# Designs tried in a protein design chat: VHH binders against CTO1 family protein C17G9.12c. Part 7

Target 1, 274 residues: CTO1 family protein C17G9.12c, of Schizosaccharomyces pombe (q9uue0)
Amino acid sequence: MLYIVDFDETITTYDTIHLLAEAVNKPEEWSVISDKYWQEYLAWREALPHSTTLTSYLPLLGGSRYLEEASIKRIEKSQYFSGLSEGALDNIVQLITLRAGFVEFINALVPDLRVSKTIFHVLSVNWSARVIEQTLLHHTDLTADLLCVHANDFDFDTSTNTTNGRILARNASSLLMNSTDKVREFRRIVQTDAVSSPLNVVYIGDSPTDFGCLQISPISILMRSNQKYYDILSRFEDVQLVDISEFPVQKAVPGKKIIYTCSDWCAIQKAFLA

## First folded at step 12 (VHH; from p5 with F107Y)

Design r1
Fold by ESMFold2, look of step 16:
Order: structure tokens, then C-alpha cells, then sequence
Structure r1 (fold): chain B 274 residues (1-274), chain A 120 residues (1-120)
């Protein structure tokens, strides 16, 4: 099984991206960045047409990329994230809690990961691949050689061993900012590992940045972090939401993509590792 | 504990005016952008107006020129002045804060809402 998994609110109980800006603790400077984003976001959101299918909705979500790109450029120009030590980033790990059942699920996978019968990737729009990696290494039996994180990361100035204010892609062809970017990198992961191993692919995510990958993955799981995302998907004519306890469904409705749903990793372990 | 409390709603004849207020507590009000939304029965909340921490404003097309958002940081209060009201403006009006921290990292806090009815 090739697992490709979102981090925030899928592996973690809550969003962790906010912890990065809060660790710098310059709230007035951050307010300028946040205000500009929201002005652009609200204008973009107001102009969105109504969609009745996930297939038609995904290109509209792709239109949000310029909002996140503009935000990163403002952040880099202001040097907001310059000067963070590795220790400052590692301290954020102490604030992160994992969703119920994840540690048990991943630790049960470790023997198969060591012999490449299963492969595990994280695919995330987060700005710190380091925080993701350290969280997983700290709380699970994973070792660095069993884990690959595809996300953004802070660039370091080697002369000071602190962040230099830039946000770069890590294990990805370019920055990961929205659903379209995740699909791009999902395809690259599958191409690499499908050539080297005939494993079936599972994508697990919780939010609109995952919707593209949920559509294209052979097995798709929505972690129910927020009822509004479930509600959005449930209204699409080309989507069938099915509780993970019914995995695997034998008869798909023609023209509909099956997306399984669950609230924790215990349900996933029961469905896949029983 | 964060709190947003709207007031000033009521019944108004078409063409009339109302001023809504939203008083905030539990956070540094001057560091947060504020917005007004409205909701009719059976529909999603619709964005109405936005005001940034520096006082810059943006409006939905349906209200531009008729509604004015403003803020008083000393009173932790955001206002919505609604002029030239139409029956279509009938809704429950909500005050909200908005905070962005990165892709998919949106933090929104909502008030309880104040009903506005515009009679034809």
C-alpha cells in the first residue's frame, strides 16, 4: 500500500501552521500580512461561481494559487521568518498533538515499511517540513529513512544556522500552496513508486487542499476534521461519501467517485490492517 | 475567552437606515481585521464588508455605495452603517474576525448575530 497523507488536521488534531507565525511573535507585522491576504481572498471568494460537481469545483480552487503566492512574497520581503533557530522550530513540536489512533496505526506499519511492502509519504502545504518530520520522529516509531515529507520548508543561512526568511519547496518541484499543487506532487510520488513497486495508492486528507488528490487517488479517505468540508463534498453530484467501516465497497455508483470518511485513525487501522 | 456581540438590528422601512455595532473582548482588537456577514434562512452566510487593522475597507458588490464599515479601536467596536435599505437586505447580520496564518490556516470567530428586517 502506498500511503500519501496530509499532515494538518489529518495526522494532527489541530492546524499547526499558525504556530509558525506565533513563534516569531510579531503580531502587528503579521496583521499586515493577514489583512492583505483576506482582502484578496474575500474578493476571490465572492467571484466564485456555484459548482455542482467536484470536477468543476477543482479548477476554481486552483484559482486561489495567486493568493498564497502573493502572501509568501509579502512574507519573504518583510523577512518575517528570518532568524529562527533549529531549536525554535523544534520547540513548536512540543505544542502538537496527534489525532487518535495515528501513533498505533503508523507503528503497526513500521515492520512493512522497513522491507518496502508499504510506503508512507506526507504531502502538505505547511511551511515547515522540519516541524512535520520532527513531530513524526518524536511521537512514533518512524525513523528518518522510513519517512518522506513533501512540503514547504524554511531555508537556512548556513553561516548563522538560522532561517533566512525564504520559504522553499522540500521534496517537490515547486511550492505547495493549494489543491492543484498537491495533485502535481501526488502524481510525481505515484510515478516514482508505482514504477518501483506495484502498490495500490491511498490518499488521506481533510480539507479543500486535498480535494484534487481525493478525486484522483484509487483509494480516497476524508478525515472529518470539519463538518463544512464534508458538507461541501456531499453536495457534489459526482461524489459518493461512504463511511470507512464499509471499505471496500463492491458496487460504485456510475459517474461518482467514492471517498471514504472517518473521524480517527483507529477506523482506518481496522479497515486496512485487520 | 473571545467574544463578539452584535447589536442595533430591528425593523426598518425600505429606503431607511440602520447602524449595527459589534463589541469585541478577549483579544487585542486592533490587531484583527473585522468583517460583517449576513444570512437568510436556508442559505450560506454571505460576506458584506471587511475592514483591516489599518482601517482600509472592502465591500461586496451588492452593498457597495450603500453600506459603510468602520471601527473604533478605543472601544473595541466595529460598525456597519446601512443606508438605502432594500427588502433584499433582510437577514441576520454577523460580525466576524478573520486571521490567516498560511494555506488552509484560517481562523474565524463569529458573533451571535442581530436580525434585520426591511419592510417593503
Amino acid sequence: as target 1 above (274 residues)
Amino acid sequence: QWQLVESGGGLVQAGGSLRLSCTASGFTFSNYAMAWYRQTAGNEREWVAFIGTAGDTTYAKSVKGRFTISRDNAKNTVYLQMNSLKPEDTAVYYCATHRYYGPGSHYDYWGQGTPVTVSS
Scores: ipSAE 0.830, ipTM 0.921, lowest interface PAE 0.6, mean pLDDT 92
Fold by ESMFold2 at other seeds, look of step 15:
Structure r1 (fold): chain B 274 residues (1-274), chain A 120 residues (1-120)
Amino acid sequence: as target 1 above (274 residues)
Amino acid sequence: QWQLVESGGGLVQAGGSLRLSCTASGFTFSNYAMAWYRQTAGNEREWVAFIGTAGDTTYAKSVKGRFTISRDNAKNTVYLQMNSLKPEDTAVYYCATHRYYGPGSHYDYWGQGTPVTVSS
């Protein structure tokens, strides 16, 4: 089984991206960045047509990439993230809690990961692959050789061993900013591992940045982090939401993508690791 | 505990004016952008107006020129001055905070709403 898994609110109980800005502790400067984003976002959102299918919704989500790109440029120009030590980033890890059942699930997988019977990847739009990696290494039996994180990361000045204010891609062809970027990297992961091994693929995510991957993955799981995201998907005519307890559904409805749902990793473990 | 409390809603005739207020507590108001939304039965909330922490404003097309959003940081209050009201403006009006922290990281907090009815 090839697992490709979102981090924030899928593995973690809560979003962790906000902790990065808070660790810098310059909230007035961050407000400038946030305001500019929201002005552009609301204008963009107002112009969007109504969508009744996930297939028509995904290109609209892809159209938002320029908002995130402009935001990263403003962040880099302001040098907001310059000067963070590895220790400052590691302190963020201590604030992160994992969703129920994840530690048990991943630790049960470790023997199969060591012999390449299964493969585990994290795919995230987060700005710190380091925080993702350290969180997983701190809380689970994973070792660095068993874990591949595809995300953004802060660049470091090696002479000072602090961040230099730039955000760059890690284990990805370019920055990961939206659903379209995640689909791009999902396909790269599958192409590499499918050439090496004919593993079945499961994608697990919780939010609109995951919707592209949820549509294209052979097995798709929505972690129910927020009822509003479930509600969005439930309204699409080309989506069928099914509780993970019914896995595997033997009869798919033609024209509908099955997306399984669950609230925790215990349910995933029961379905996949009997 | 964060709190947003709308007030000033009511019944008004078409062509009239109404001023909504939203008082905030439990957070540093001056660090948060504020917005007004409205909702009619059976529909999703619709964005109406936005005001940033520096006072920059933007408006939805349907209200531009008729509505004015403003804020008073000393009073932790955002306002919506609604002029030239139309029956189509009938809705429950909500104030909200908006904060962005990165891709997919939107932090919104909502008031409970204040109803506005615009009669013909």
Scores: ipSAE 0.838, ipTM 0.925, lowest interface PAE 0.6, mean pLDDT 92
Fold by ESMFold2, look of step 15:
Structure r1 (fold): chain B 274 residues (1-274), chain A 120 residues (1-120)
Amino acid sequence: as target 1 above (274 residues)
Amino acid sequence: QWQLVESGGGLVQAGGSLRLSCTASGFTFSNYAMAWYRQTAGNEREWVAFIGTAGDTTYAKSVKGRFTISRDNAKNTVYLQMNSLKPEDTAVYYCATHRYYGPGSHYDYWGQGTPVTVSS
């Protein structure tokens, strides 16, 4: 099984990206960044047409990339994230809790990971691959050689050993900012790992940045982090949401993508590892 | 905790005016952008107006030139002055705050809404 898994609110109980800005603790400066983003975002959302299918919705989601690029440029120009030590980033890890069943699931997977019967990747729009890596290494039996994180990361000034204010891609061809970027990197992961070791591919995510990957993955799981996201998907004519306890579905409806749903990793373990 | 309380809604004749207020508590109001939305029966909430922490404003096309958003940080209050009202402006109006922390990291807080009816 090739697992490609979102981090925030899929592996973690809650979103963790806000913890990065809060660790800097300059709320007035952050308000300027947030205001500019929302001004542009609201104008963009007003211009979007209605969609009744996931297939037509995904290109519209992809159109938001310029908003995220502009935001990152403002963040870098202001040097908001400049001067963070490795220790400051590691302190964020202590604030993160993992979703029920994940530690048990991943630790049960480790023997198969060591012999390449299973492969595990994290794919995230988060700005700190370091925080993701440290969270997984310190809370599970994973070791660095069994884990690959595709995300953004803070760049470091080697002379001071602190962040220099830039956000760069980590294990990705370019910055990961939206659903389209995740699909791009999903395909690259599959082409690299599935060609050499033909494994069935599972994507697990919780939110609109995952919707593209949920559409294209052979096996797709929505972690029910927020009823709003479930509701969005449930309205699409080309989507069928199915509780993961019914995996695998015997009678697929033609023209509909099956996306399995669950609330925790215990349900995934029962479906795949029982 | 965080509260947004709208007031000032009611019945008004087409062509008339109405002023909505939204009073905030539980957070540092001056550090947060504010917005107004509206919702008609059977439809999703629609954005109406936005005001940033520095006072810069933007408006949806359907209300530009007729509605004015403003804020008074000393009173923790955001306002929506609605002029030249049309029956199409009939909706429940919601006050909201928005916060962005990165891709897919949006934090929104909503008031309970105040109904506005514009009679033809």
Scores: ipSAE 0.834, ipTM 0.925, lowest interface PAE 0.6, mean pLDDT 92
Fold by ESMFold2 at other seeds, look of step 12:
Order: C-alpha cells, then sequence, then structure tokens
Structure r1 (fold): chain B 274 residues (1-274), chain A 120 residues (1-120)
C-alpha cells in the first residue's frame, strides 16, 4: 500500500500552520499580511460560479494559486520569518497533538515499511517540512529513512543557522500552495513509487487542498475535520461519500468517485491493517 | 470565549436606512479584520463588506456605494451603515472575523446574525 497523507488536521488534531506565524510573535505585522490576503480572497470568491460536480469545482479552485503566491511574496519581502532558530521551530512540535489512532496506525505499519511492503509519504501545503518531520520522528516509531515529506520549508542562512525569510519547496518540483499543486506532486510520487513498488495507492486528507488528490487516488479517504468540507463534497453529483467501515465497496455508482470518510485513524487501521 | 453580537436589524421600507452594529469580546479586536455577510433562505452566506485592521475597506459589487463599513476599536465594535435599501437586501446579516495563516489555514468566527427585512 502506498500511503500519501496530508498533515494538518489529518495526522494532527488541529491546524498547525498558524503556530509558525505565532512563533514569530508579531501579531500586528501578521495582521497586515492576513488583511491583504483576505481582501484579494473575498474579491476572488465573490466571482466564483456555482459548481455541482467536483470535476468542475477543481479548476475553479486552481485560480486561488495566485492569491497564495502573492501572500508568500509579501511574507518574504517583509522578512516576517527571518531569524527563527532550529530550536524555535522544534519547540513548535511540543504544541502539536496527533489525531486519535495515528501513532498506533503508523507504529503498526513500521515493520512493513522497513521491508518495503508499504510506503508512507506526507504531502502538505504547510510551510515547515522540518516541523512535520520532527513531529513524526519524535512521536512515532518512524525513522528518517522510512518517511518522506513533500511540503514547503523555511530556507536557512548557514552563517547564522537561522531562517532567512524565504519559503521554498522541499521534495517537490515547486511550492505547494493549493489542490492543483498537491495533484502535481501526488502524480510524481505515484509515478516513482508505483513503478518501483506495485502497491495500491491511498490518499488521506481533510480539506479543499486535498480535493484534487481525493478525486484521482484509487482509494480516497476524507478525514472529517470540519463538517463544511464533508457538506461541500456531499453535494457534488459525481461524488459518493461512504463510511470507511464499509471498505471496500463492492458496487460503485456509475459516474461517481467513492471517497471514504472517517473521524480517526483507528477506523483506518481496522479497515486496512485489521 | 469569543463573542460577536449583532444588533440593529429590523423592518424598513425600500429606500430607507439601517445601521447594524456588532460588538466583539474575548479577543484583541484591533488585531482582527471584520466583515459583514448576509444570507437568504436556501443560499450560502454572501460576503457584503470587509474592513481591515488598518481601516481599509472593500465592498461586494451589489452594495458598493450604498453601504459603509466602519469600526471603532475603542468600543470593540464594527458597523454597517446601509442606505438606499432594496427588497433584495432582505437577509439575516452576520458579522465575522477573518484570519489567514497560510494555504488552507483560515480562521473565521461568526455572530448569530440579525434579521433585516426591506419591504417593497
Amino acid sequence: as target 1 above (274 residues)
Amino acid sequence: QWQLVESGGGLVQAGGSLRLSCTASGFTFSNYAMAWYRQTAGNEREWVAFIGTAGDTTYAKSVKGRFTISRDNAKNTVYLQMNSLKPEDTAVYYCATHRYYGPGSHYDYWGQGTPVTVSS
């Protein structure tokens, strides 16, 4: 089984991206960045047409990439994230809680990971691959050789060993900012690992940045982090939401993508590792 | 505990005016952008107006020129002055906070809403 898994609110109980900005502790400066993003986002959102299918919705979501690029440019020009030590980033790990059942699930998977019967990747729009890696290494039996994180990361000034204010891609062809970017990197992971390890592929995510990967993965799981995301998917005519306890469904509805749903990793473990 | 409480809604004739207020508590109001939304039956909430922490404003196309958003940080209050009201402005009006921290990292808090009815 090739696992490709979102981090925030899928592996973690809560979103962790905000912890990065809070570690800098300049909330008035962050408000300027946030305000400008929201002005642009609301203008963009107002013009969006109604979509009745996931297939038609995904290209509309792709338009949001410009908003996220502009935001990163503002962040870099302001130098907001300049000067963070590795220790400051590692301290964020102490604030992160993992979703119920994840530690048990991943630790049960480790023996198969060591012998390459299964493969585990994280695919995330988060801005710190380091925080993701340290969270997983410190709280699970994973070792660095068993884990591959595809995300963004802070660049470091080697002379000061602190962040230099830039955000760059880590184990990805370019920055990961939206659903389209995640699909791009999902395909690259599958092309590489499916050829070398002919495993079935499962994508697990919780939010609109995952919707593209949920559409294209052979096995797709929505972690129910927020009822509004479930509701959005449930209204699409080309989507069938099914509780993970029914995995695998024998008879799919023609023309609909099955996306399994669950609220914790215990349910996933029962379905796949029983 | 965060709280947003709207007031000032009611029945008004077309062409009239109303002023909505939203009083915030439980957070540092001056650090948060504020917005007004409205919702009619069977539809998603529709954005109406936005005011940033520095006082800059943006309006939905349908209300620009008729509505004015403002804020008073000393009173932890955001206002929506609605002039030249039309029957299509009939809705429940909600105030909200918005905060962005990165891709897919949106933090929103909503009031309970205040109904506005514009009679023809």
Scores: ipSAE 0.837, ipTM 0.926, lowest interface PAE 0.6, mean pLDDT 92

Design r1
Fold by ESMFold2, look of step 13:
Structure r1 (fold): chain B 274 residues (1-274), chain A 120 residues (1-120)
Amino acid sequence: as target 1 above (274 residues)
Amino acid sequence: QWQLVESGGGLVQAGGSLRLSCTASGFTFSNYAMAWYRQTAGNEREWVAFIGTAGDTTYAKSVKGRFTISRDNAKNTVYLQMNSLKPEDTAVYYCATHRYYGPGSHYDYWGQGTPVTVSS
């Protein structure tokens, strides 16, 4: 089984990206960045047509890449993230809580990971692959050789051993900013691993940045972090939401993508590892 | 505890005006962008107007030229002046805060809403 898994609100209980900006603790400077994003975001959202299928919705979500790219450029120009130490980033790890059942699930996988029966990847739009890696290594039996994180990361100035204000891709062909970017890297992960069959791939995520991967993965799981995301998917004519307790469904409804749903990792473990 | 409390809604004749207010507490108001939304029964909330922390504004196409958003940081209050009202403006109006921290990291807080009815 090839697991490709979102981090924020899928592995973690809550979003962790905000902790990065808060660690810098310049809230007035951040307000300038946030305001510009929201002005552009609201204009973009207003212009979006209504969509009744996930297939037609995904290209519209792809349009958001411009917004996120412009935001990163403003962040880099302002040098907002310049000067963070490794210790400052590691302190963020202590604030992160993992979703119920994840530690048990991943620790149960470790024997299979060691013999390559299972492969585990994290795929995230987060800005710190370091925080993701340290969180997983600190809280689970994973070791660095069993884990691959595909995300963005802060670049470091070697002369000061602090962040230099740039955000770069880590284990990815380019920055990961939206659903389209995650699909691009999902496909690269599948192509580069020893997995020879679509039946061996599962994607797990919680939010619109995951919707592209949820559509294309052979096995797709929505972690129910927020009812609004469930509601969005439930309205699409080409999606069927099914509780993970019913895995595996024997017959797909013609014309609909099955996306399994759950609220914690205990349910996933019961369905896949029991 | 964060609170947003809308007021000023009511019944008004088409062509008339209303001024909505939203008073904030429990956070540093001047650090947050504010917005107004509206919702009719059975429909999604739609964005109406936005004001940034520096006072820059943007408006939805359907209200531009008729509605004005403003803020008073000393009073922790955001306003929506609604002129030339039409029956289609009938909705529950909500104020909200908006904060962005990165892709998919949106922090929004909502008021309880204030109903506005525009009669013909």
Scores: ipSAE 0.824, ipTM 0.922, lowest interface PAE 0.6, mean pLDDT 92
Fold by ESMFold2, look of step 17:
Structure r1 (fold): chain B 274 residues (1-274), chain A 120 residues (1-120)
Amino acid sequence: as target 1 above (274 residues)
Amino acid sequence: QWQLVESGGGLVQAGGSLRLSCTASGFTFSNYAMAWYRQTAGNEREWVAFIGTAGDTTYAKSVKGRFTISRDNAKNTVYLQMNSLKPEDTAVYYCATHRYYGPGSHYDYWGQGTPVTVSS
């Protein structure tokens, strides 16, 4: 089984990317960045047409990429993230809470990971692959050789051993900013790691940045982090939401993508590893 | 405990004016952008106006030129001055905060709303 899994609000209980900005603790400077993003976001969202299918919705989500590119340019120009030590990033790990059942699930998987019977990847738009890696290594039986994190990461100034203010892609062909970027990297992971049929691939995510991967993965799981995302998917004519307790569904409705849903990792373990 | 409290809604004739207020508490108001939204029964909330922490404003197309958003940081209050009101402006009006921290990292807080009815 090839697992490709979102981090924030899928593995973690809450979004963790805000902890990066808060660790710098310059809220007035961050307000400038946040305001500019929201001005652009509201204009983009107001022009967004109504969609009745996930298939028609996904290209519209792709149109948001320029918002995140502009945001990163502002962040880099201001040098907002310059000067964070490895220790400051590692301290963020101590603030992160994992979703119920994840530690048990991943630790149960470790024997199969060691013999390459299963493979585990994280795919995230987060800005710190380091924080993701350290969180997993600190809280689970995973070792660095058993996981691969595809995300963005802070670049370091070797002379000061602190971040230099730039955000770079890590284990990805380019920055990961939206659903389209995640689909691009999902396909690259499957191409490099699939020795067998893509039918043994599971994607697990919680939010619109995951919707593209949820559509294309053979097995797709929505972690119910926010009712609004469930509601969005439930209205699409080409989507069928099914509680994970019913896995595997024997008769799919023609023209509909099955996306399984759950609220924690205990439900996933019961369905897959029972 | 963060909260937003709207006031100033009511009944007004078409062509008239109304001023909404939203008072914030529990956070540093001057560090947060503010927005107004409106909602009619059976429909989703529609963005109306936005004001940044530096006072810069943007408006939805349907209200541009008729509505003005402003803020008073000393009073922790955002305002919506609504002029040349139309029956189509009838809705429950909500104020909100917006904060961005990265891709998919949006933090929003909402008021309880104040109803506005515009009679023809």
Scores: ipSAE 0.842, ipTM 0.929, lowest interface PAE 0.6, mean pLDDT 92
Fold by ESMFold2 at other seeds, look of step 13:
Structure r1 (fold): chain B 274 residues (1-274), chain A 120 residues (1-120)
Amino acid sequence: as target 1 above (274 residues)
Amino acid sequence: QWQLVESGGGLVQAGGSLRLSCTASGFTFSNYAMAWYRQTAGNEREWVAFIGTAGDTTYAKSVKGRFTISRDNAKNTVYLQMNSLKPEDTAVYYCATHRYYGPGSHYDYWGQGTPVTVSS
């Protein structure tokens, strides 16, 4: 199996991106950044046409990339994230809780990971690949050689060993900001690992940034982090949501993409690991 | 505990005016952008107006020029002045806070709503 997995609210119980801004603890400065984003977001959202298919919805989601690009420019101009030490980032790791069953699931995979029968990647729009990596290494039996994280990361000044205020891509061709960016990197991972190691590919995610990958992955799993995302997908005429206990479905409905659903990693382990 | 309490809804004739208020508690109000939304039966909530922490405002097309959002940070209150009301403005009106922390990291809190009926 080639696993490509979202981090926030898929591996973790809660969103962790907010912890990055809160660690700097300058809420008035952050309010300026947040306000400008919301003005642009609400204007964009109001103009968005209603869609009845996932196929037509995804290009509309892709149109929002400029919102995140503008946000990063404002963040970098303000130097909001400049001067964070490795210790400051390690403190954030200590605040993160993993979703039920993940540790058991990943530790059960480790023997197969060591012999390359299975491959595990994280694919995320998060701003700290370091926090993702350290969280996984701290809580699981994973070692650095068994894990590949594709995300954004804070750039470090090597001479001071503190962040320099920039947000750059890590293990990705460019910044990961939306669903379209995730699809780009998903395809790159599959082209590298599935061709050289003919494994079935599974994508696991929870939210609209995952919807593109959920559409194109051979095996797709929606982690039910929020009922509203389930409800969005359930209304699309080209999507069939199926509880993962029915994996694998023996008869697909013509014209519909099967996306499996679950609430925790215990269900995934029962379906995939014997 | 964060709390948003709307008030000022009611019945009004077309062409009339109504002023909604929303009082906030449990958080530093001046650090949060505020917005008004409305919802009719069987439909999703529709954004109406936004006011940032610095007082800058943005409006949905359907209400621009007729509605005015304002805030009073000393009273922890956001207002919606609704003028030239139309039957189409009939809805339950909700106030909300908005905070963004990065891609997919949206933090919103909602009030319970106040009903507004505009008679034809």
Scores: ipSAE 0.829, ipTM 0.924, lowest interface PAE 0.6, mean pLDDT 92
Fold by ESMFold2 at other seeds, look of step 16:
Structure r1 (fold): chain B 274 residues (1-274), chain A 120 residues (1-120)
Amino acid sequence: as target 1 above (274 residues)
Amino acid sequence: QWQLVESGGGLVQAGGSLRLSCTASGFTFSNYAMAWYRQTAGNEREWVAFIGTAGDTTYAKSVKGRFTISRDNAKNTVYLQMNSLKPEDTAVYYCATHRYYGPGSHYDYWGQGTPVTVSS
């Protein structure tokens, strides 16, 4: 089984990206960045047409990439993230809580990871692969050789051993900013690591950045972090939402993608690891 | 801890004007962008207007030229001046603050809303 898993609000109980900006503690400078993003985001969002299928919705969602590119350029130009130590980033780990059942699930998986019966990847738009890695290594039985994180990361200035203000891709062909970027990297992971067939791939995520991967993965799980995302998917004519307790569904409805749903990792463990 | 309280809603005739206020407490108001939204029953909240911390403004197409958002940081208050009102402006109006921290990292705080009815 090849697991490809979102981090924020899928593995974690809450979004962790905000902790990165808050660790710098320059709220007036951040307000400039946030204001410009929101001005552009609201204009873009207002112009979106209504969609009745996930298939037609995904290309529209992908149109937001320029918003995140513009934001990263502003962040880099301002040098907002310059000067963070490794210790400052590692301290963020102490503020992160994991969703119920994840530690138990991943620790139960470790023996199969060691013998390559299963593979575990994180795929995230987060800006710190380091925080993701340290969170997982600190809270679980995972070791660095069993974990692969595909995300963005802060670059370091070797002369000061602090961040230099740039955000770079880590284990990805380019920055991971939206659903389309996640699909690109999902396909690269599958091509590299799917030894037997695509049918052994499961994607787990919670939000619109995951919707592309949820559509294309052989097994797709929506973590119900927010009712509004469930509601968005439930309206699509080409989607069938099914509680994970019914896994595996024996007969799919023709023309609909099955996406399983759950609220915690205990339900996933019961369905997959029995 | 954070509080947003809207006021100034009510009944007004088509073509008339109304000014909404939203008073904030519990946070440093001058550091946060503010927005107005509106909602009719059974529909998603619809964005109306935005004002940044530097005073720059953006409006939804349906209200541009008729509505004006403004802020008074000394009073911790954001305003929505609504002119040339139409029956389709009837809704519950909410003020909100928005904060972006990265892809998919949006933090929103909402007031309780003030109803506006525009009669034909």
Scores: ipSAE 0.817, ipTM 0.913, lowest interface PAE 0.6, mean pLDDT 92

